# Ledger of designs, part 2: VH-VL binders against Beta-1,4-galactosyltransferase galt-1 (galt-1)

Target 1, 206 residues: Beta-1,4-galactosyltransferase galt-1 (galt-1), of Caenorhabditis elegans (o16374r189to394)
Amino acid sequence: KMSICVPALFGNGYDAKRIVEFIELNTLQGIEKIYIYTNQKELDGSMKKTLKYYSDNHKITLIDYTLPFREDGVWYHGQLATVTDCLLRNTGITKYTFFNDFDEFFVPVIKSRTLFETISGLFEDPTIGSQRTALKYINAKIKSAPYSLKNIVSEKRIETRFTKCVVRPEMVFEQGIHHTSRVIQDNYKTVSHGGSLLRVYHYKDK

## First folded at step 4 (VH-VL)

Design f14 (from f12 with heavy chain T102K L104F; framework fv_ficlatuzumab)
Fold by ESMFold2-Fast, scan of step 4:
Structure f14 (fold): chain C 206 residues (1-206), chain A 121 residues (1-121), chain B 107 residues (1-107)
Amino acid sequence: as target 1 above (206 residues)
Amino acid sequence: QVQLVQPGAEVKKPGTSVKLSCKASGYTFTDYWMHWVRQAPGQGLEWIGEINPEGGSTDYNQKFQGRATLTVDKSTSTAYMELSSLRSEDTAVYYCAREGYKIFTGYFDYWGQGTLLTVSS
Amino acid sequence: DIVMTQSPDSLAMSLGERVTLNCKASQSVSSYVSWYQQKPGQSPKLLIYGASNRATGVPDRFSGSGSATDFTLTISSVQAEDVADYHCQQSYNYPYTFGQGTKLEIK
């Protein structure tokens, strides 16, 4: 019922352990499919082997994406293209689609509720096509994986300049990197919430 | 040394509003969320709300929604709580408290000395 | 709202005795429980956060334990300076809520 889109990967800051943690933790939350867009030139051998393992076990759909023009100025356009492709792959297939990077996790604020229960509550109004969720930073004090089990500090700062979305893919016409840009019908809504029911934890090794 | 300095007392009439201050020092003001908690005489602690001094984002206890307004002045490292439509049952000590962010969130590692608000005719 | 219930309401102990204070949540709060000490005429002071983590400067005689709905604060050898009200608090769900407090007295 739920899927994740991980847009075009550019740069470094990820390793095989981080990818394993991302996939395993999201699977435990009820995520059934993770779409990962990679530039194969950015990946080391361990990362490639890890992604192949999960792809072979049908936990992810791995899409090899080479950025157009291959210039510094175009990575942003590459990320928009992968977000669009992923939205289309989920339309008619999944009920809720999340857009987040490998260092970001959607987590219910009410821990006794599952992620699916929390999302279902947020989308009780059937005209809501998109929820914009504030980021909360996790200060990673431990340098070794698995990061989520070793991160013992949560910063209370909420980053409102950058947000991540969960959407009903059938209701979205155009999805941006930080927000839903256009919905399918005029009466459909995009809403922002302050993190009362759902937050995005962004892991930063500061 | 972390300090949160509050005035000792305020006296207000029913139906008026009050704006209580909390001046922070000894740390980077914008790095920590600030909370407001009250305690009526002989009673327990009651959470009013929270504010992020960096962005101004707030969350309120629904009981105080619409009556309490939390603000900050970054230039003076001061947090404010305005409470309107005062009633006698608002008589309490009002604390500001800094939220810690080590391992868990939502715990208060430093507290102001409190302002006793008395609401009486 | 999550209701936090503390027990006992008050107790009197002799110096050096072990005391255990209880806090029960109306629903699971995982480990998001903190304990505060409030001495007469003073503001609350953090003792324990995350159910079992001692705050900086808090003496070793104070310890916290528990998870889900049942939490305890233990003072292994009570001292005269421990006369205070003790409050538990959950930060699992909004609004954050506190227990009614337990008053500790020395005989």
Scores: ipSAE 0.000, ipTM 0.447, lowest interface PAE 16.8, mean pLDDT 77

Design f15 (from f12 with heavy chain T102S I103F; framework fv_ficlatuzumab)
Fold by ESMFold2-Fast, scan of step 4:
Structure f15 (fold): chain C 206 residues (1-206), chain A 121 residues (1-121), chain B 107 residues (1-107)
Amino acid sequence: as target 1 above (206 residues)
Amino acid sequence: QVQLVQPGAEVKKPGTSVKLSCKASGYTFTDYWMHWVRQAPGQGLEWIGEINPEGGSTDYNQKFQGRATLTVDKSTSTAYMELSSLRSEDTAVYYCAREGYSFLTGYFDYWGQGTLLTVSS
Amino acid sequence: DIVMTQSPDSLAMSLGERVTLNCKASQSVSSYVSWYQQKPGQSPKLLIYGASNRATGVPDRFSGSGSATDFTLTISSVQAEDVADYHCQQSYNYPYTFGQGTKLEIK
């Protein structure tokens, strides 16, 4: 079915409430597996407790990813490494894999369609291995857990420089942070869509 | 090699406060969470709280909330536990302990030698 | 708070015998249980973490098992240096809690 890969979160501030909202909303949309890569030693107590709860209930797979040193360049490469590891874990296991952070949500544009129906439509052409979607920024902090997608407020602008991907893991050879870099066979496609069926919403803490 | 060095003993009067130290060496101080655990004479172990030396985040056992304060000095690789409003029931050996580096959290792979705190008039 | 109850409170074994120490949690703690050895006048030493993972440098005669609420520490062939108090601990929920300890003595 569907899974999410959350790349390494070194040097990022977030709270347990945001993680609960992320997991619960994605579970409601039909996401069955969420792979979270994080440095366990950097988590506060409430975050450790929250992640343990969801791990024990098989809603997430928590993967300890530690770097010897914390540097800006190493942090970026850490994210790329975790993206690669997550892709491999999902190959042969899940049909569709999403790559997004805790403050990013894939949302169907047509409200009467489920996330799975929307994604299946986007991958109707069997040679499509990857779909790239532009971000929309939300100038808001997630305040209550859990909340419904009806409670989100979106800005009117679309950020084309930042995109997130949904892929068929078995068709992807190399996945980047913002795009699919290489597919397994030359006849497989990577596609960018204008957000007519699916959008990614990025929540900013201002 | 990893070492956590604590003073051997402290004697305090009821109603005062104490600040116990734990000097770490042999590893990168900011890479591991530090915990404080006490043991009253002849009794079991009791968890007081934890601190992340990297960011200063803390979690406390509710029993000690408001009385215990955990801090660190990164420049000297030293962790501190301050305990206020001391009572005779606070007489115990106080340990600092390093949390192991694993997805399995909350286990203590290295312990200090402990400081015996005696609270008496 | 999760209560950890150890049994027995104390036991005496002959050298070479198999020793079994029990630890019961008042509610499920999954596999987030550790075992510590504490010799008289010394600080605790980690033996087992995550219910069954042996800590570095710990002899293979020590093993841990169990999940949810029932956990066991086994010493396959007790040696004289194993005389100590043994403590179990859960790290599943805050506050982290320890059992009251089991005292192991040699006859």
Scores: ipSAE 0.000, ipTM 0.456, lowest interface PAE 16.7, mean pLDDT 78

Design f16 (from f12 with heavy chain I103L L104W; framework fv_ficlatuzumab)
Fold by ESMFold2-Fast, scan of step 4:
Structure f16 (fold): chain C 206 residues (1-206), chain A 121 residues (1-121), chain B 107 residues (1-107)
Amino acid sequence: as target 1 above (206 residues)
Amino acid sequence: QVQLVQPGAEVKKPGTSVKLSCKASGYTFTDYWMHWVRQAPGQGLEWIGEINPEGGSTDYNQKFQGRATLTVDKSTSTAYMELSSLRSEDTAVYYCAREGYTLWTGYFDYWGQGTLLTVSS
Amino acid sequence: DIVMTQSPDSLAMSLGERVTLNCKASQSVSSYVSWYQQKPGQSPKLLIYGASNRATGVPDRFSGSGSATDFTLTISSVQAEDVADYHCQQSYNYPYTFGQGTKLEIK
């Protein structure tokens, strides 16, 4: 079982189409549960209807949160709170949990392998609690449904300074926004890889 | 039209360093990663490294780690490769190349004309 | 490092003949293979990317196929202007690596 935690959603930059694309593509890759944290007051009507549709159909768990609007320090602390809540919700429930935003996708490097097969391979060492993967930027357009990763073309840049994690939630004590901060036992490992088997792609709308 | 312009030739003595340039035009410089590839006389192509002009992030072939340094100047849309501690076996044509990318593959869609570096006493 | 091995090292063909160039990877590279044409004294030019996609402006007589470890570049009807070295490359793992090249000549 694989799940995704989408941390706090604020402000501009997201629309109903991106939400649909995110949920549909991750469902195609075998993600069974998507936890979305959002302040519903910040969403337009189309986004609210889209999230309601997927929530009603048990494709996502939509969690409302209340944070002071536009205070940068409080926003950062709010994201850590939602990440922590999501980690705890997945402990004992899912085997692997991904932490990414609506404009980010984990994709296997080997086209013929499923996401689950790729992740299982990366976690073959049972002492590995967290895998840290470099973020790649892409400027790509996805055609309308049926959604397929095959339709994504024209990547223009790769940026590896930022990372995202996939974890075994039962082995993680403290999860950060960009990395795993603490594991629950001294012999558990947090490892990084250069994107050789798994990559995180970050879409740009412009 | 996309162009990557490199100097034709450089001659250096062993033990010195060289800084080769690659001036890009005809596209948004920061939208594509720039790579450096060399080709010794009569030999195949060898990858040196890559740089993202947007953020300056780099990746190197470990064979060149510590000797090669990749940089960019966004104001002039120019990429640079500095190679230090030159040896005679560094004699080669050095190419810059722009990387197009899809989710599952990168490819060098445009190449500079190459700079012939000769390292001799 | 992933080793890319091309075969043959060189070949000579008659005009209009079908040409097949091979490239083998020492481990699976999925479809992360590009082919480049390099004419004497010139820089490489992209022909094929992602094992089978033809680059813009490349004549349709050029095609690529293969996956995992075994890749092929085919020229359906060789022309005089096709005299060149052909290089395969993997972008699956760092460092990116190239084959040694295949030299194509016309009889």
Scores: ipSAE 0.011, ipTM 0.506, lowest interface PAE 9.2, mean pLDDT 80

Design f21 (from f12 with heavy chain Y101W; framework fv_ficlatuzumab)
Fold by ESMFold2-Fast, scan of step 4:
Structure f21 (fold): chain C 206 residues (1-206), chain A 121 residues (1-121), chain B 107 residues (1-107)
Amino acid sequence: as target 1 above (206 residues)
Amino acid sequence: QVQLVQPGAEVKKPGTSVKLSCKASGYTFTDYWMHWVRQAPGQGLEWIGEINPEGGSTDYNQKFQGRATLTVDKSTSTAYMELSSLRSEDTAVYYCAREGWTILTGYFDYWGQGTLLTVSS
Amino acid sequence: DIVMTQSPDSLAMSLGERVTLNCKASQSVSSYVSWYQQKPGQSPKLLIYGASNRATGVPDRFSGSGSATDFTLTISSVQAEDVADYHCQQSYNYPYTFGQGTKLEIK
């Protein structure tokens, strides 16, 4: 019922360990499918092998996306194209779709509730097509146990100018990188919250 | 128990091709990637390539790209490596090896006995 | 290609001594290093994977450590059966590469 879209990886500096942590933690939270858009030219051998392992075990759908020309200015085109493709793949298939990168995790604030319960509560109003969630930056230099939320240390404020979305795919016409751009009906809503019920944790150096 | 069985030896002339086999037993053949590694007499190990038996996808060491071809036969749980345009420098023991994969790393947990390929003068 | 360099090329130890074998990668390979034992006329056998994880059935005297570019295989108390060539390998980037091997002998 829940899925994640990970857009193309341009200049993000991810490695195999981050990919493993991302997939395992999200699987633990009840994510049933993760769509990963990969640029073959950016992947080292260990990252490619890790992605193949999870693809072979049906935990992810690995989609090949390679820019025809290498240049810094075209990164935006890759991200928007993959976001659009992923939205369409999830329409009619999943109830809730998340858009986040490998260093971003959606986590309930009320720890006794599952991710699905938290999301269902946020979408209780049936006219809500999209929830925009504030990003919370954390300092995380190393991790001793890769598959534990206890390793997440928050030392930064919630950053409301940087947000990520969870949507009902059937209700969204156009999805942007940081927000839902258009819904399919005028009476459908895009709402945001300040991180009181759901947060996105992001590793960041500042 | 897991076993990878390879033939003992092959002797070939320069310019010919050879097709080496690796018969797997004791596990589900399609669950693990199969690799090919060679070792010239008195030298270290050299990776040739890998194949996923389930889908048939392959990756090759660029040094062998175009000369090595990896295939599998699921019905007999057998992996094959064909090496063309043989040279005397191809004289080596050729191993097949099963790759176990944890979520952090791959490793060769079982190896065949090796096939000694001799490419004569 | 990532070059794996082992040191020393060969080493002779007395029974019961602590042995350390080194492996250096030309670039960071994180913890994606495995160690193999190869006795004369035999295929390699897995000892350590992921830099520090002991393979099933491998005696406790074998241990691995290291990360990034520097890796070590340690035998806490060498025994006669440990006479072999030891190979390190990286699985971080293609092509997978091995060190040249270290030959261990008993005096």
Scores: ipSAE 0.000, ipTM 0.457, lowest interface PAE 14.0, mean pLDDT 76

Design f22 (from f12 with heavy chain Y101F T102R; framework fv_ficlatuzumab)
Fold by ESMFold2-Fast, scan of step 4:
Structure f22 (fold): chain C 206 residues (1-206), chain A 121 residues (1-121), chain B 107 residues (1-107)
Amino acid sequence: as target 1 above (206 residues)
Amino acid sequence: QVQLVQPGAEVKKPGTSVKLSCKASGYTFTDYWMHWVRQAPGQGLEWIGEINPEGGSTDYNQKFQGRATLTVDKSTSTAYMELSSLRSEDTAVYYCAREGFRILTGYFDYWGQGTLLTVSS
Amino acid sequence: DIVMTQSPDSLAMSLGERVTLNCKASQSVSSYVSWYQQKPGQSPKLLIYGASNRATGVPDRFSGSGSATDFTLTISSVQAEDVADYHCQQSYNYPYTFGQGTKLEIK
């Protein structure tokens, strides 16, 4: 029922441990498919192997994406293109699609609720096509098995300038990197909230 | 009890090919990547390549690209390494090794006993 | 290729002494370093993976530390059965590479 789109990867010091933690924790939360866009030639051997393992086990759909031009804005065009491709791949297939990077996690605020229960509640109004959630920075070590969000130490302040979305793919016409740009019908809504029911945790760069 | 069983020795002439086997038991064969590593007499370990038994995908050390071919037979839980165009410098003990739990960092938690390949005329 | 350099090439220790073996990578390998013990005529045995995680069944006297380019394997109180070659390995980039090995002997 739920899927994640990870837009084109460009640098940022990602490593195999971060990718493993990301896939394992999201799988534990009920994410059924993760779409990962990357230029595989730029990845280290451990990252390539990790992605290969999860792709071979049908936990992710790995899409090799090479930027088509060398223009100044090519990274920007690459991210928008991959977001659009991913949205279309999920239309008619997935009920809820999340847009986040490897260093970001959508987590319910109420521990007794599953991610799916939380998201279903946020989409009670059937005209809501998109939910925009504020980031909350975390200072947490990269974990190894067993994977758990239990021991995450987070910053107290919520960052409202940077947000991530979960959408109903069939209701979204244009998805941006930080927000939903257009919905398919005029009566469909995009909703922003301050992270009271759902939070996006973002690893703080050291 | 995890075991990787390899033949003790093989003797080949230069220019020929050899196919070494590694029979796995004690675990689900398709859940773990299998690697091949060699060790020339008195020298260190050298990584040849890896194979995922589930999907059949492989990665090779470029030094062996085109000469080494890794395959598996899932029905017998056996991994194979074929090395072609043999040279005297290929004389070494060849190990198969299972990558550890979570197949993530390229560490080898179980090793075969090794096959001593001697290439001489 | 990433070159792994071990030091010393060999050393001899007395029973009960603390042993420190070093491994240096030619470029950062984060924490993707493993250590193996190889006794004469035997295959290597995993001791440490991910720089500091002790493999199942490995005695507590073995520990690993380090990150980026500098890694250390420590044996807190060496025993007779520890006579072996010790190899470090990086799995950060292909091809995976090993150090040349350190030979540990008891005097």
Scores: ipSAE 0.000, ipTM 0.475, lowest interface PAE 14.8, mean pLDDT 78

Design f23 (from f12 with light chain S30Y G50Y; framework fv_ficlatuzumab)
Fold by ESMFold2-Fast, scan of step 4:
Structure f23 (fold): chain C 206 residues (1-206), chain A 121 residues (1-121), chain B 107 residues (1-107)
Amino acid sequence: as target 1 above (206 residues)
Amino acid sequence: QVQLVQPGAEVKKPGTSVKLSCKASGYTFTDYWMHWVRQAPGQGLEWIGEINPEGGSTDYNQKFQGRATLTVDKSTSTAYMELSSLRSEDTAVYYCAREGYTILTGYFDYWGQGTLLTVSS
Amino acid sequence: DIVMTQSPDSLAMSLGERVTLNCKASQSVYSYVSWYQQKPGQSPKLLIYYASNRATGVPDRFSGSGSATDFTLTISSVQAEDVADYHCQQSYNYPYTFGQGTKLEIK
């Protein structure tokens, strides 16, 4: 089974409609559980209500995460802490865990293959514990409200400095925001691919 | 089974405040957001704001921000709307309405019968 | 704020006729539109949510359609009990806003 870890949300950069799309699209892709870390006291009303609906329907696990200090300078540190907690929650439970934000989607390049089939192929070598995928930015505005990725328009450039990972949780000892930092055994591998089978799309519409 | 009970009428003088009640029954009060909507005689519906009974978080229509205050009493499953600095233009039927529990947010599946607020001197 | 405009303001129909009520948003609200029926002296009652989903207990003769900015409520065969004001509402952005209403009368 597959899961997603969404790092801590500091402030409200997302609206409820985008979260609905995120959860629905990933559920269609075969994601069985999405772990969302939030400071629930700072969420707007529609956001909290939407998250409660999906939590009650077992589509997400909502974890209340509040830092002692809520300053811009500490949000990265908070995200790393939530990534670590999420990795541990998935160890022994989930076969593949994705680390991406609400505005990022892992999408198979070969449309006839499911996400699970694509990931299984990438992890055919049993010593691979982590796959790192480059980001591709999308600057298109939504023309209608599709709960699908039909009208994805992306930039030609791929951003390799900012990547997202899918891992076998049982093989990872230390996970970072952009890469897997350490595997459990010396013979386990972390691998990067050039986006030939799997891509992660980042929406940056303001 | 689901009921939202409101008083029938309230009469207030200009410049005063009013606190309207909405008593819920037949469901788990903290599982659904409660909204307040008003309707002036012969006019359309106007959204005032919303409250989450579980946490007390609120969102307001900017037109009412600073004048309307939404609260709940979980022990009695009652929602309240307080409106201050009343004017004759505030004369309207005030409804409480429950938001449906679904990914399709923002619709009101059950409504109270409404309280007619008359502001006159 | 998003302005919802309904048309016509009022109409009178004969029993059994097909009725169409229109609602236009000043900007895209996707499918986040609900329709309510309000009979004289009563509170509004939910008919349709998310543009086209019929609420529990609402007769099959009521249907909703549309997306983005243009929405329609259709009554396939109007009955005497359908005499009411009909309101559309958007829930895409705060504040939630309603149209001015359409009054449906018989004859």
Scores: ipSAE 0.006, ipTM 0.464, lowest interface PAE 12.9, mean pLDDT 78

Design f27 (from f12 with heavy chain T105E; framework fv_ficlatuzumab)
Fold by ESMFold2-Fast, scan of step 4:
Structure f27 (fold): chain C 206 residues (1-206), chain A 121 residues (1-121), chain B 107 residues (1-107)
Amino acid sequence: as target 1 above (206 residues)
Amino acid sequence: QVQLVQPGAEVKKPGTSVKLSCKASGYTFTDYWMHWVRQAPGQGLEWIGEINPEGGSTDYNQKFQGRATLTVDKSTSTAYMELSSLRSEDTAVYYCAREGYTILEGYFDYWGQGTLLTVSS
Amino acid sequence: DIVMTQSPDSLAMSLGERVTLNCKASQSVSSYVSWYQQKPGQSPKLLIYGASNRATGVPDRFSGSGSATDFTLTISSVQAEDVADYHCQQSYNYPYTFGQGTKLEIK
């Protein structure tokens, strides 16, 4: 099975509608488990109610992560800590784990392939523990319903400097925010491509 | 193999516009972003902008915003750059270049041979 | 805009010598730096991308290193065919910017 780790601690740029779109579209693509790390004190009532609905229906695992220190100065380390926690939760449980935020989508390049088929192809070599792929920041509008990839319209590329990873959790020792830092065994590989088969689209509405 | 074919030269008067072409072959045209870069005689390289042939989305260097327009024709695998309100300072070799695909984006793995644009009255 | 500054502006080397070309960014560009070789009358050719990754077909005598603001292109044993201008480029932020170039000549 496939899972997603969302290591964002809930800041600007998200609302209840975006959360619904993210969960529904990823569920449509075959993602079976979504781990969402959030600061419960930052959530408005609509967001909290939406997350509770999906958590109660076992579509997500909602993890409350409130930093003990002032957010500024430790934000980067807070995200790294949640990435590490999520990796450990998926070890032995999930075959493939994605790391992305609510406004990011992993999408097959070959439109006739499912996400699982695409990922299985990328991990055909059993020594590959991590695939790192280019992140295309594109402006997009998502039609409200029904949810489908055909309802996403891309307009413009803004930024491509950050990358996102798909990993086999059992093969990864240390996962960074943008890349896999260390694999469990020396003969395991971290591959820095996959874009001929898989893209990460970053959807910003403004 | 991958080829980007550009015309050799164009001569234009100040105040006019020019539309330069770049015909791609040897790969799937819509899979790679196309960029435009110019080089004035004896000077360095200057990035003009980029276009995604799949969706037609563009990004421009602000210096050229409003003067440069990037387009593509998918049926002929051809990219175009139109530059308006030409000045003598626009005299340069204009290259199209394909962006490579890895996590380390923004590098140009294949370049056209360039079109020398001369702007003189 | 991020300014890329190359040094030296030009140099002349003897065949077989090790040569080092420098490129400095006005602010951190992480590892998003590429190097291009341009022979007179020709288009640029990719040598290195992502600061240290050699492009396909590029001889192993070419190598790149560096991060943040300071980057280096090294030719371990210069050959006559290496006579060219060398350009560094950042792709960390828009607009993409290039250095002014370093001209390499053989004695």
Scores: ipSAE 0.000, ipTM 0.450, lowest interface PAE 14.9, mean pLDDT 77

Design f28 (from f12 with heavy chain T102R Y107W; framework fv_ficlatuzumab)
Fold by ESMFold2-Fast, scan of step 4:
Structure f28 (fold): chain C 206 residues (1-206), chain A 121 residues (1-121), chain B 107 residues (1-107)
Amino acid sequence: as target 1 above (206 residues)
Amino acid sequence: QVQLVQPGAEVKKPGTSVKLSCKASGYTFTDYWMHWVRQAPGQGLEWIGEINPEGGSTDYNQKFQGRATLTVDKSTSTAYMELSSLRSEDTAVYYCAREGYRILTGWFDYWGQGTLLTVSS
Amino acid sequence: DIVMTQSPDSLAMSLGERVTLNCKASQSVSSYVSWYQQKPGQSPKLLIYGASNRATGVPDRFSGSGSATDFTLTISSVQAEDVADYHCQQSYNYPYTFGQGTKLEIK
């Protein structure tokens, strides 16, 4: 019903515990499919084991993005390619698809509503193909054990320059990293909002 | 198999303090938060507090703040709860309990067998 | 503090009957509710976490549902070994709080 696309993961910005937190939290919110695109060469052993565990248990679809040649890297276009592939995988399969990284979470503003109820409300107009929402950074300390949405604290203002999207994949023709670029039909809409009903929280390390 | 081993019983006089132990085995001690919960005879469960064995950070139920002190000894994989200024109403079974992995905060997947603390003159 | 209220306080069932136990939070706790089984003389044992997820090793006759303020634990066909106190717990806000418990007995 709902899915998440995690664009190409580069370098050592995340650890195994962050990956576990991301997958478990989103599963609790009703996400049924999580597509993770990563360069296996850039992950440490614990991260690889964690991703394999969830892949083997059908909680995620792990897509290896590695270059056959390493001489002339084209990683600059990696995120756009993975976003496009993920959009196509979800077309006709899931109702709503989120695009976010491991340190970003879509959170309902009204705590009594589920994520699905919140998203369904935002897409009540059937011509809306994409919903864009602003990032809100928080100063989060990584616990060695559980993290929780109840412990999210706001450290910075909403950063409108960086936004993330939730889309109906069958209505989107071209998806960018921060916005929907084109919809399939000209009467379909892309909508932006200030985050009154749904927000994206970004965990910062420092 | 995960185990949390606690002593069976302790008897203390009012006004004294007690330090209860909980020895963990079967998992990486520093990866999971440890909680303490008590249950007075014939009553429900009451949360006392939590500790992160990795960094030693703690959170307490305000009812016990100032009286309860949670600590750990990483070398022996043992958690401790010290309760001071004991009163007769502190008579209860005291459990240590492991919090489940990361974001599933506050659910306790493994429990010790409990220590019966009796506070009497 | 969030108050968790369970109902009924106690009930007696015949083997094979369907049992429903209720738990109500004084304010929304989203899906951050767990259920524990406590047999006489034993420590609590996790049954359900996150309102509806069954813990490892728990028989599939146990199921949880609910959100916000109203939660239910269901035992689809009660067995003799299910005699116990059942506790619900919220982990949405500190301090974590438990309901008073429901005692399940067999006739």
Scores: ipSAE 0.000, ipTM 0.446, lowest interface PAE 14.4, mean pLDDT 77

